# Ledger of designs, part 6: VH-VL binders against Chromophore lyase CpcT/CpeT (cpcT)

Target 1, 201 residues: Chromophore lyase CpcT/CpeT (cpcT), of Paulinella chromatophora (Freshwater filose amoeba) (b1x536)
Amino acid sequence: MSASLSQLVHQLSARFNNQQQAFDNPPLYAHIVVNCRPLVHLLPGSLLIEQSYAMDPLKPYRIRVLRAQTRDEKLIIFSYSLSDEQKYWGSVYEPERMLKIEEKDLQAIEGCNYIVRKKNSNFIGEVEPGCRCLVDRKGVTTYIVSKFELTNKGEMRTLDRGHNPVTHEQLWGSLGGVFEFNRTTDFSKEIPYDWIEEWKK
Below, E stands for the ipSAE of ESMFold2; O stands for the ipSAE of OpenDDE; V2 stands for 0.75 times the mean of E and O plus 0.25 times the DockQ between their complexes.

## First folded at step 1 (VH-VL)

Design e15 (framework fv_ebronucimab)
Fold by ESMFold2-Fast, scan of step 1:
Structure e15 (fold): chain C 201 residues (1-201), chain A 119 residues (1-119), chain B 111 residues (1-111)
Amino acid sequence: as target 1 above (201 residues)
Amino acid sequence: EVQLVESGGGLVQPGRSLRLSCAASGFTFDDYAMNWVRQAPGKGLEWVSGISWNSGYISYADSVQGRFTISRDNGKNSLYLQMNSLRAEDTALYFCAKDFGEYSAFDIWGQGTMVTVSS
Amino acid sequence: QSELTQPRSVSGSPGQSVTISCTGTSSDVGYYNYVHWYQQHPGKAPKLLISDVSKRPSGVPDRFSGSKSGNTASLTISGLQAEDEADYYCSSYAGSYTFYVFGTGTDVTVL
């Protein structure tokens, strides 16, 4: 049993929202929905993630494929873009459309993978070190700092920032703190038994 | 009616400051990112600065970085651009523009306010 | 100053088709499907014409269409009308929050 990998994928496989945070702090936090759902037909650990405003949940502002794996005794979530993102917008709500995603549609995003550590009952993920998750900004290249924390109580916290690669000063990103999400729907029961068996090898 | 109305433009000498305002109406202002886009006379569009709905995410074009400051007041449905150390090349019509959604198109534009930097 | 490359001008006769290219890099047009097209008539503010590569806003005629291949996006105007004479700008999300880059612009002349 690769207990940690299985636990990570189970805890990620959910719909999350920050409704409580947004309603307690209307001018400071947008009401966001994050859907992370198993792509059961692809390699073990493959998940479709959509991030959307709660008022427009079928039109994500960010859509990615994630693949959680153990590599060199480390938990890693590999990040992939889709060659035609709009074709799959909202498909996390429609399994027939979601399951049409093929390996050939995936493009690895080098430098943007997450290194995940287990701390007590929580998982903490950070974009890989080296300041290589690069975003080109009008002749100035920035690197992305992205962090998440998952708890065993269905909570998720996230932080995204962009930094100057020379000075390391923050050029864009959240200045008001972390977004605080709670699990509202559980997709972990969709994880195939075949994945769990593969992870035991 | 959904609209954006810019103000604050005018003639200003090089090295001085000017503050632009944009008044929004007809939509929930604090749900959307806002942008400033400029156009020099007879030239093309140039993105200047953008700000997220909660002011948590802000970015600038290289040409204005360190000189301009974007801000918003959600209680007043207003967007601002503080322009310091103005140069002749900052002469342009300045448009206020609303993001349709994050990473999305600018679906609503104001009429623009003219800034002329000249001695 | 715009960074995406467009032809300076394109011309056609009424009823013909014209295509405008918009060439970027692998970190903007080549990476994201967030390419938008704007139409600007003289003395007017720009108007959104095509969003997200190929999506038409309500009220935009179906003779306007968009596509993308590699680092190049294209706007095609079929059945040219006199009212299509305008400047056309592409833009792309450039990989930071709300940061965008515009094209150099194309003047469409209907002869």
Scores: ipSAE 0.000, ipTM 0.437, lowest interface PAE 17.1, mean pLDDT 83

Design e16 (framework fv_ebronucimab)
Fold by ESMFold2-Fast, scan of step 1:
Structure e16 (fold): chain C 201 residues (1-201), chain A 125 residues (1-125), chain B 111 residues (1-111)
Amino acid sequence: as target 1 above (201 residues)
Amino acid sequence: EVQLVESGGGLVQPGRSLRLSCAASGFTFDDYAMNWVRQAPGKGLEWVSGISWNSGYISYADSVQGRFTISRDNGKNSLYLQMNSLRAEDTALYFCAKDTSGYYEDWYGPAFDIWGQGTMVTVSS
Amino acid sequence: QSELTQPRSVSGSPGQSVTISCTGTSSDVGYYNYVHWYQQHPGKAPKLLISDVSKRPSGVPDRFSGSKSGNTASLTISGLQAEDEADYYCSSYAGSYTFYVFGTGTDVTVL
């Protein structure tokens, strides 16, 4: 299990983009950059994630802190918001700004945790059931349905949809296809050995 | 010109205190982590303490933990090391050093790219 | 506190190659690709010679090269010159608790 947790965090720790998919399908897929980088000074498994349009990479449309852990023999990625998100926009490109993030700045987002399963060398994660992962987008509140798949080839696939909390109709997100990302920068070497030792316990 | 200038060293008796200063010029001081590194006469380099650009993260070598305090004043482009309960073993040339990790720089691994000339601290009766 | 292990001294003749090893643990050299090398001439402050295992700062001759395998990093000086006679120190990032650890240092003598 500890080997799986370490492998998951290593596969997450990267800069990803969907440049090829966006170029092949301009009307259907925006060109997106996802940065997921270890917060080496926080508890083991802590990652800063920023999702941004490639043309505006320092102004993420979504910023979160993730924490990968094992609970009840399951792999779970806990989701946290930052008390002042805009203050930390673009910090994933600036390690000293990342070190400014403290535990007191994190607020758990109950309902937005990912339950992760391992399938051979791949990881498949889905946001927890209950339709409770609430996000504000373009002035409206939606709950998200989110899935990801990570491969050992540096690929990531995601499917994100936002739904009306009352009617459950889809209000935003993919038109039906998954977003297909490729790893462009490796942040896995920044994972502290202390985390790996803790995960072996 | 990029420069670090240490001061405050001298002869001090065991058990007493001394405060070192490092004046920075030629770069944006408040964008970079800063460090103190020492070298006893005829011996090797020993990392002593480091401080992030905003003073939010600070760390010390085990040998000085609880006795030394690192601080910075970004408005004065200055780094400090308050040394209390000095021992003969603290006798060394003390360098301040600029970290390559900074507010606007990608993580390339924190190296010390700029060093001062050092200030000598001698702890003796 | 534990230091990275280097040979005390290495010697060579002008034009030869010398290699200095730097051995750490799986929590520093073996894990991070943040091994740096510093050159120190007598009476002078250290100078950054190699960063991030193998990168040369501007102005450092290409006869200086770095590498890493497992828990051991190496600095190789090819075409050894008289001015290379100095002390050489490796260092490694050691994580968020300690930040840095230095090697024991190696005296390079050009005979």
Scores: ipSAE 0.000, ipTM 0.436, lowest interface PAE 18.2, mean pLDDT 84

Design n01 (framework fv_sonavibart)
Fold by ESMFold2-Fast, scan of step 1:
Structure n01 (fold): chain C 201 residues (1-201), chain A 126 residues (1-126), chain B 103 residues (1-103)
Amino acid sequence: as target 1 above (201 residues)
Amino acid sequence: QVQLQQSGPGLVKPSQTLSLTCAISGDSVSSNSAAWNWIRQSPSRGLEWLGRTYYRSKWYNDYAESVKSRITINPDTSKNQFSLQLNSVTPEDTAVYYCARDYYDSSGYEDAFDIWGQGTMVTVSS
Amino acid sequence: DIQMTQSPSSLSASVGDRVTITCRTSQSISSYTHWYQQKPGKAPKLLIYAASSLQSGVPSRFSGSGSGTDFTLTISSLQPEDFATYYCQQSYTFGQGTKVEIK
């Protein structure tokens, strides 16, 4: 059980990009960088995630704190927003700034947690059911459908879509299929030994 | 069909603030797939990107280094528009100003300006 | 600063000609090159995005190619409405423009 949590956090702790997919399919996929880095000073499983366009890597279009935990023998990734996101933009590249993030800066995003299952050596996560991961656009609310798959080969596949809460019509997001990322930098060595020991209990 | 319509003054005095507005139809200023840009064009500098505003769970702004200390780009969700404010203008700010959309979704590419406003000629002169 | 250099700065051509415009970036970057057409008194119009993708509504005589630091816009058979200035763009930086004039 604890081995699975440790494996999940190790596989998440990386910089990913979809450069090959974007270059092979120029009309269909933007070139995206995803940084997911351990927040070693917070509770075990805490990660800063920044998603950015490759040409603007220091200005993420999405920044969150994730916390991977086991609850009732299931793997869950809890999602948190930062009260002042702009203050921490690009901090995934600057450990001194990243380590200033405190628990008081985190606001839980109900409905946006990932439920994760292990399939062979891969992890498959998806946003919790209930269509409650809400994003407002021009006074119109959409709910997010988000899925990911992590492999032990350094690959990550993602799918993000926004839907009408009443009609369930897809209003934005992927019509071309999954984004395909590859690990370019390994942050897993930054995972504290004390997290690993805690997960063995 | 998405359209951008610009409005604002054509003559501004040196040291004053230039203010322009871009009204959006056929899309939302808070669209997660769009960013809203200001670009100017002058004979001396050619086409020059000034900055953008965009919504991704919250509002973000990016500004070109050359204007960063003087520029503000603001969205207005109630009017479905965005504006440019450029402080302390000089004759070097004389240009045609365009608003433009760059569009990204999971299937497209960002930083390509697919929709443009009609342009506003701004002259900075006393 | 990323610099985009277009060549030629201007060219003269006749209807039916094949026209080629090149763009070189000062650095290899993760973003692609986009191409625009601008006619006097009008805003630029997107022709090609991500080096080679034809924008919806743009005639098939326009094509783009290239990778790394070198990119090309080609008009296979120039039409009267194609006399205009063409710009390349990468990472929010524009080239200086190429004016295509009637011979």
Scores: ipSAE 0.000, ipTM 0.443, lowest interface PAE 16.7, mean pLDDT 83

Design s01 (framework fv_sibeprenlimab)
Fold by ESMFold2-Fast, scan of step 1:
Structure s01 (fold): chain C 201 residues (1-201), chain A 122 residues (1-122), chain B 111 residues (1-111)
Amino acid sequence: as target 1 above (201 residues)
Amino acid sequence: QVQLVQSGAEVKKPGASVKVSCKASGYTFTSYDIHWVRQATGQGLEWMGWINPNSGNTNYAQKFQGRVTMTADKSISTVYMELSSLRSEDTAVYFCARGDYYDSSGYPFDYWGQGTLVTVSS
Amino acid sequence: EIVMTQSPATLSVSPGERATLSCRASQSVDTYGSSYLHWYQQKPGQAPRLLIYGASTRATGIPARFSGSGSRTEFTLTISSLQSEDFAVYYCQQYNNWPLTFGGGTKVEIK
């Protein structure tokens, strides 16, 4: 398990973009950048994730803290919101600002944790069951269906859909598709040696 | 070698429930989804739903919603499919199959169980 | 739900001849440059067997005479020189949208 947790965190610790997909499909897909960077001063497996449009990279449309851990022999990525999100916008590009995030700034998002499994050299994560990962979009509350796959070739695929909590009708997101990302910058070298040591215990 | 072995044939009365098992071996049980597909005599294949054995998450075809329940027991690497309120038109061979939506190859159903005949007597 | 239509329902061919099977989706089954369409072979009394995945990739152990092509809504399975063991029912399946759906099948029988 400890080897799998370490591999998961290393594969997540990167900047990804879908530039090729967006170039090939301009009317259909925005050019998106995903930064997932270790918060080395917090508990092992803590990552800051920012998702932004490539044309406006310092104003993420989504910012979260993730924490990858093993619980009950499962790989789980816990999801946290920041109490003052705007204060930390773009901090993934500025380590001095990013490292000012404290545990007290984190609020667990109930129902939005990812359960992760390893398939060959790939990791597949899916938001926990029960339709409890709630998010507001355009003033409407939806529950999220979210999956990701990380490959050993620096690729990431994601599927995010929002559904009506009452009717279960899909209100936003891909109708049958995935976003296809490629790793452009490696943040895995920032993972502290003490995290690796702790995961071996 | 990868194998999916299903439970034996069942004969049920209308209104009863049936629970079919699918035992996996030769791979990491929690790394792949299990799908259930049925086939009535002389007819085509019909997808019923899937279960992720790691998360316990399920997704059922709307036609079966409220009548089907899929569960997984990690301790014995076995998936179950229970269909309730049986009707004569539920008479079919029920197959389990290994697959996954998220994979670089778009993982198809690469291994199938041998099938379980469920007969609903009139 | 995406409806998968296979044609013809029955194809009568002689050994050594070429068989061409069609599969049509009511909506595109392509996502971001990939076709989520698979082909299966089923013989009487047996479980289906994977032949082609992703519209054109031959599964492990499948003879070179089987080939798949197509994109979006129109797909073809070709058997270039039909052997006696190839007489079976063939199904296409889309994996792009939930619920997953199969075609009605094409029965390839001896002429």
Scores: ipSAE 0.006, ipTM 0.533, lowest interface PAE 10.4, mean pLDDT 85

Design s02 (framework fv_sibeprenlimab; at its last look DockQ between E and O 0.05; V2 from the best seeds 0.00; counts 0 for: pae E 9.6 > 2, placed apart)
Fold by OpenDDE, look of step 2:
Structure s02 (fold): chain C 201 residues (1-201), chain A 120 residues (1-120), chain B 111 residues (1-111)
Amino acid sequence: as target 1 above (201 residues)
Amino acid sequence: QVQLVQSGAEVKKPGASVKVSCKASGYTFTSYDIHWVRQATGQGLEWMGWINPNSGNTNYAQKFQGRVTMTADKSISTVYMELSSLRSEDTAVYFCAREFWSGYEDFDYWGQGTLVTVSS
Amino acid sequence: EIVMTQSPATLSVSPGERATLSCRASQSVDTYGSSYLHWYQQKPGQAPRLLIYGASTRATGIPARFSGSGSRTEFTLTISSLQSEDFAVYYCQQYNNWPLTFGGGTKVEIK
């Protein structure tokens, strides 16, 4: 595997917050906390990601397991849903609870993987093409258009939108523009050394 | 096999523009970024910038910003590098190179080079 | 920008002898324990060819007599037993910081 893979996982492993953005423009931007924490007992590159409103950090509106790997000469972040996901809500704040997640609890989400490019310690990821990453929100099925950018300065920018699968019109998301997050907590030190060794092979 | 084939030599006057092409084959064109690197006669290598052939996104070295334009035509798997306001010091061989996703971003394949001569 | 300095500028070596080329970076080109330092070989009238990437990994098809070592700011390319086809100019390159930069090159010539 690749040095870039290791770097990607290190940069992802953090808590992010868009507090400044939300305070500056509350009507356009909700105050969001993103937690991405290594699942050290699972296969290399595994991360638990929780996205929550800052006012209620233990009730994420999105929880996934991400696994960064190299496939077909590309950096890919595979996306998984969790069986009985509520069981793990807020577990990013309780590492012992994360240990209860097993490989069997992971369900691959078709069409929701990220294709990632690495540019000098910056990473740009986009959901794979095909409009196949489907999300049911309040009874309405949409496909996700999602992009993120990670910098080596601890910044993360995201753009998430939902589109009608038939008409392709935007129905939700990022109406105000790009969400801008700053790194508030570093979880990269939790990455097992054996992961790093594996990636150096 | 992977190949990058560049257009032929160019002779230009100062102040003119030159557009060099780089046709890719033997791999998925849109999956890899293309870099441009030039080399003046008897000199070293100088990085100019890169383009993503799929999105069209580019990043240019500061030295060439405002004077260089990189584009891609996916229908023919070709990347272009256009340099305007040419000067004598722009005389060089220009190379396109593929950035491979090794994890270290090495340039694994290169075009054969295009000589651009700028003279009055 | 990161300045890459190669030494010597010219290296005269006899066939069969060991060649040692140095590349120094003005600042570390390591990130998360990996060196983003590559070596290229260029012969007259040809494009550069990738020899070593990540400081120490040989590219596909590169003979075992080529090896790379080093980290942070000091790197070395070694040709254990110089062959006739190895006389060329060798460049190091960093991909750790923008803009990408190359060393000035070392010309390996026959003694």
Scores: ipSAE 0.024, ipTM 0.624, lowest interface PAE 4.3, mean pLDDT 92
Fold by ESMFold2, look of step 2:
Structure s02 (fold): chain C 201 residues (1-201), chain A 120 residues (1-120), chain B 111 residues (1-111)
Amino acid sequence: as target 1 above (201 residues)
Amino acid sequence: QVQLVQSGAEVKKPGASVKVSCKASGYTFTSYDIHWVRQATGQGLEWMGWINPNSGNTNYAQKFQGRVTMTADKSISTVYMELSSLRSEDTAVYFCAREFWSGYEDFDYWGQGTLVTVSS
Amino acid sequence: EIVMTQSPATLSVSPGERATLSCRASQSVDTYGSSYLHWYQQKPGQAPRLLIYGASTRATGIPARFSGSGSRTEFTLTISSLQSEDFAVYYCQQYNNWPLTFGGGTKVEIK
């Protein structure tokens, strides 16, 4: 299980780009860049994730901190929002700015953690069961469905949607379908060795 | 409304193959995984595997690895399940089911089922 | 793989009475305090219908007489006052581990 946690964090620690999908399928898919990079000064497994349109890489539409851990012999990625998110936009491109993110800036997002399952070196992560990851938007409550798949070949597939809590009808998000990303930059060498040693204990 | 329509019943001899289709409508085909579940006559349900219809990625139950192939045709919103080297124990109703992406693998919509009979 | 065992195989009850169906897993189907267990209803000649997900949450449109409970390895589906349309076969299914596995079913019959 410790080897699976290390592999998960290695495979997440990258920049991903759906350029091929976006260029081959206009107007169905926006051109998105996902950066996920170790926060080496924080607790083991901490990653800064920024999701942006490729034309506006310094203005992510989503910025979060993730923390991958093993709990009860299962892989779980905890999700955190940042206090004053806009202050940290683009930090994923500037390691010195990433170092300014502190534990006190993290707010746990209850019910929004990912449960991760491994099959043959592929990882499938899904938001916690029970439709509990709630977001109020324009006076309407939705629950967030977020699912990803990581392959050992550097592919990442994602789905992010908001649903009606009663009807389960999709109200917003990925109308064009699953986004398909390729790994374009490797950040896994930045993973601190002491994280790997801690996971062996 | 969401609908999954499967191909008709088939009779096969031992050693043959069968290919069952499942045509989706009423939702974005590429956004949901399709699972296959079978039910032997008078018996319970058995999960066979899933396919991501956008990428073609699959995950098969160990019992069927090497005998099952799942494919998708995005142009007609259809998935296929092919089971080879049939034997009498493979006689069953085969269902396709859509995975509802709620953080659970729950099957909110099912096809009507396809009876496959394997007889000598 | 996780083996799911349902009991009884057949349950004979009168309309208006309570039915209690049991499902046992060979190992825990819980992760992080949530139980990864579904209940389905299947009527003759039909595909299964989702009743309960996450052990205890009713799916949309499922009447309040259906309730689920349990955790880890032992789960119960209760039908508090059987209606004529409730006579069917009921399956539990775990989705905590691959492969996904179903119980053998409990047939609820009119007594």
Scores: ipSAE 0.006, ipTM 0.534, lowest interface PAE 9.6, mean pLDDT 85
Fold by ESMFold2-Fast, scan of step 1:
Structure s02 (fold): chain C 201 residues (1-201), chain A 120 residues (1-120), chain B 111 residues (1-111)
Amino acid sequence: as target 1 above (201 residues)
Amino acid sequence: QVQLVQSGAEVKKPGASVKVSCKASGYTFTSYDIHWVRQATGQGLEWMGWINPNSGNTNYAQKFQGRVTMTADKSISTVYMELSSLRSEDTAVYFCAREFWSGYEDFDYWGQGTLVTVSS
Amino acid sequence: EIVMTQSPATLSVSPGERATLSCRASQSVDTYGSSYLHWYQQKPGQAPRLLIYGASTRATGIPARFSGSGSRTEFTLTISSLQSEDFAVYYCQQYNNWPLTFGGGTKVEIK
């Protein structure tokens, strides 16, 4: 299980983009960059994730802190918001700024944690059940349905959609709108040795 | 409408190879993984493996490792399953099936099946 | 690998009767309350058809007489009032763990 946690964090620690998908299907898929980078100064498994349009990579449309852990022999990625998101916009490209993020800046987002299954060499994560992962998008509050898959070949697949909390009607995203990403930069080398040792316990 | 259309029946001699095709239509070809499942006459369903048509990444059931190869041609939205070193026990109907990854990874659409007969 | 065992192998029932089919996994196919267990119906000469996914959700177009239940290792498919078109082989399948595995099937036939 500890080996699985290490593998998960290594596979997450990258810059991904869907350039090929976007160029093959311009009307259907925006060109997105996802940066997921170790916050080496925080607890093991802590990652800063920024999701941005490739045209404007320093202004993420979503920024979060993730923390991958084993709980009850299960892989979970805990989700945290930042108290001042704009202060840290683009910091994933600037380690000096990124490493100023402190535990006190993190607010747990109940209902937005990912439950992760290991399937062969791949990891599949889904937001926890309960329809409680609330996100404001363009002034409208929705709950998120989110799923990802990571491979050991540098691929990532994601699905994000938002639903009306009362009617459960889908308000944004689509079931067929799966984004296909490829790793372009490897941040796994930044994972501290002490995290790996802790994960062996 | 979503459709998976497979190639026609094949008759092969022992030791030969067979390549079955599965042409997808009605959806974004690269967004759904395709699985191959076979069924010998009067027998149950046996999973063979899957392919991601976008990346070309594959996973095969251990029983078929070294004998099966799955490929995808994006230009014609077609997945292929090639099985080599054929034996009489490989006589079966071969199905392709689409994985609905956005749901429960269930197989929501299936091809009509391709009968492969291996006889000496 | 997870072994899927279906029982009975053959179920003989009359039209209008209730049919209950069992599927057992050698280990849990659930992850945090979600069951990666699906049921397929196969009629002679046809491809399998998705019937129920996630243990209990009917696929599009599947009649209400079909229902699924269960969790972890014990699953049941129930047909509340068997119609002539329901005589088929039913397979359960798990994909919580690699490799994907199918049960041996339950043949529902006329008594």
Scores: ipSAE 0.616, ipTM 0.847, lowest interface PAE 2.2, mean pLDDT 90
ESMFold2 (binder alone), look of step 2: mean pLDDT 91; pTM 0.915
ESMFold2-Fast, scan of step 4: ipSAE 0.006; ipTM 0.534

Design s03 (framework fv_sibeprenlimab)
Fold by ESMFold2-Fast, scan of step 1:
Order: C-alpha cells, then sequence, then structure tokens
Structure s03 (fold): chain C 201 residues (1-201), chain A 122 residues (1-122), chain B 111 residues (1-111)
C-alpha cells in the first residue's frame, strides 16, 4: 500500500493540459491547464491543485489543497479549501508563494474527498457518494460529480459535472464527456524523502 | 544486469549538431528517468537535463535551453541527446545516467553510461 | 541555482591514512530534515560511480571505509584507511533544487 500511495502522489505531481483534445474538438472542450504540485512544507501527500483556462493560467477557476493518504486499506485524497483563495491564485507557478500556505489556511471539505483504486498500472478516483461536494459556478451552488483516471503513460482523464442540489438536474459540465489530459511538466521529483519514510511507517 | 551503452566518439565542426545515444538494458526502460551530464577535459561534472522515457517529459539546464533536445525511443530502449550550434567549448565527454525508479521516492544516479567523447574543432 | 563548493581541490594522502573531503552548499539542500546530497567517485577514463546518497547512506557494494556526514549546507566524505584503488576524484551533488549541481571535485592523490 505504501508503494501504491507513493505511485499515486508521483503520478498526480505534474502539469497537465488537454491542448490536443481542445484543438480537435473546439466546440465541445475548453483548453484547460491543471497544475498539481507538492506542498513540501506541509504534511505528507499535500498537493496544491489549480485548474485554469489556458488563456488565463494565473487565474484558476478552481484552487484546492489535496492530501493523499491511506485509510482503512483504501487510498483516499482528502480535499481542502483555502481561507483566502485569491491570495494564492497562480502560486503553483511560484514556489516561494506556495511555501506561505499554512495548515491553518486549510478547511476540510467533507463530501469532496476522492476514493481511489488501483487497476493494473492505472489509478481511478471518484468523489465520495452523498452529493455533498458543493461548488459555486457562475453564481449558482451545485454539487459536483467527479472522476479521474491516471495512467502510467502520463495521461489523465477527468469527468466533472455540476448538479442542482435540490432537483439533481445537471447544470454544467462538458457535453462531450471525458476531458483527456497529457502531462507536460513533471513535479514528482519535488516530493521529499521524509514523505516516503512516513508512508512506510 | 543493468547496462547503459552509449554511441561512439564524434568529431564535429563549429555550428554543426551532434546526437548521442544511450541504449538501456536489464531493466524496465519506461520506469526510470535518464539524465545527461557532461565533462570537459580536466574539468568537473555539469548537469544538462533529464528525460522521462515513458512520458517524454524533459527538463533542461538553462544554459542549454534552446539548443539541447532529449528524446526516447521505447521500441529500442534508447534515449538520445542532441546538441546543436556546437562551439569549441562543447568539447567534452557526455554521460547518460539512470535515476531511481519512478515513484520510488529516491533520487540519485545509480548507473552511468561509459561516456561519449564529442570533439568540436575546425 | 545552488552553488556547491568542494575543498580542498587536491588532497595528498599516504595509503592507510584518513582522508576527509568537504562540500559546502550556498543554501540548504535539506527538505524536512533529509539531505539531498550525494557523493560520486571518478577514476581516469571511467564514468562516475555512486558512493554515498542522502549524505550518509552507502550505496550497494561500497566498502565500509567510506562514510558521509553533514546536513543543510556542510557535508563531509571520510575515507578511514585509504587504499590504492581509492585514488580518484570525488564529486558532491545536490538533488534538492533544479537545476542539479555538482561541486568542482576533490582529487585524492598519493603523497
Amino acid sequence: as target 1 above (201 residues)
Amino acid sequence: QVQLVQSGAEVKKPGASVKVSCKASGYTFTSYDIHWVRQATGQGLEWMGWINPNSGNTNYAQKFQGRVTMTADKSISTVYMELSSLRSEDTAVYFCARDLEYGSGSYYFDYWGQGTLVTVSS
Amino acid sequence: EIVMTQSPATLSVSPGERATLSCRASQSVDTYGSSYLHWYQQKPGQAPRLLIYGASTRATGIPARFSGSGSRTEFTLTISSLQSEDFAVYYCQQYNNWPLTFGGGTKVEIK
């Protein structure tokens, strides 16, 4: 398990984009950049994730802190919001600013955690059941249905949809379905030795 | 048995390009990153960059940005380092070196190629 | 970038004596108390060979006479009883920050 946790965190630690998909299918897929980078000064498995339009990479439409851990023999990625999100917009490109994020800035978001399973060389994660992962989109509160798949070839596939909390009607999300990302920059070598040692515990 | 075997010595004129190969055997090629390090005659070691052979991702030292290109061919377990716009000061032995297994959490060079001498002279 | 400085540039030692080599970093090469500092040995005409990783852990097959110590910015490599095959150039390397950088090397030669 500690080997799988390490592999998961290493495979997540990258900059991804869907440039090829967006170029091939412009009406269906926006050009998105996802940066997921180790927060080496925080507890093991802590990652800053920024999701942005490629046209405006320093203003993410979503910023979160993720923390990958093993619980009850399962791989789980815990989700945290930042108390002041705008203060840290674009910090994934500036390690000195990332270093200023503290544990006290993190607010756990129950309902937005990912349950992860390993299938052969791939990792498949799904947001926890219960329809409680709330996000604000264009002034409307929705709950998110989210799934990702990471391959050992630097690919990531995601599916994100937002639903009305009362009616469960889908309010946003790609009509074409799955977003297909490719790793463009590797952040995995920033993962500290002490995290690996802690995971072996 | 793990081995990294590099291509033979090259003599080039200023302004030319050189492409050095590093063929891996004895391990899963796509699971280990490869770095390139050079050494001018009588001088120390200088890091040039690395490549992930599985993804093709690279990271180059700023000094070489714009004239170095690293690639990998999975079908023959070989990585390449191409250096363009050669100058006399590029005369050096070029080494490939294997980093630890991807996801291992360890980072150091455990196996090295034998080196390729590149001489740039007019 | 982190500048690695090794001293002395040349160390003359007789067989059987102790050799102590120094490596200094311009800034800390530690992350959470782990040192990303490694030592390599290079003999003339050969590729470098890993000796010590993580400041103090001997690589597989490396004799017990080689030991490493230090943290943050100051590191030492010690050869407790120098043998004829130990006359070589020794390089320290940091792997904490990009770009990766090496020290200038210490040549250990026969006195």
Scores: ipSAE 0.005, ipTM 0.445, lowest interface PAE 15.7, mean pLDDT 85

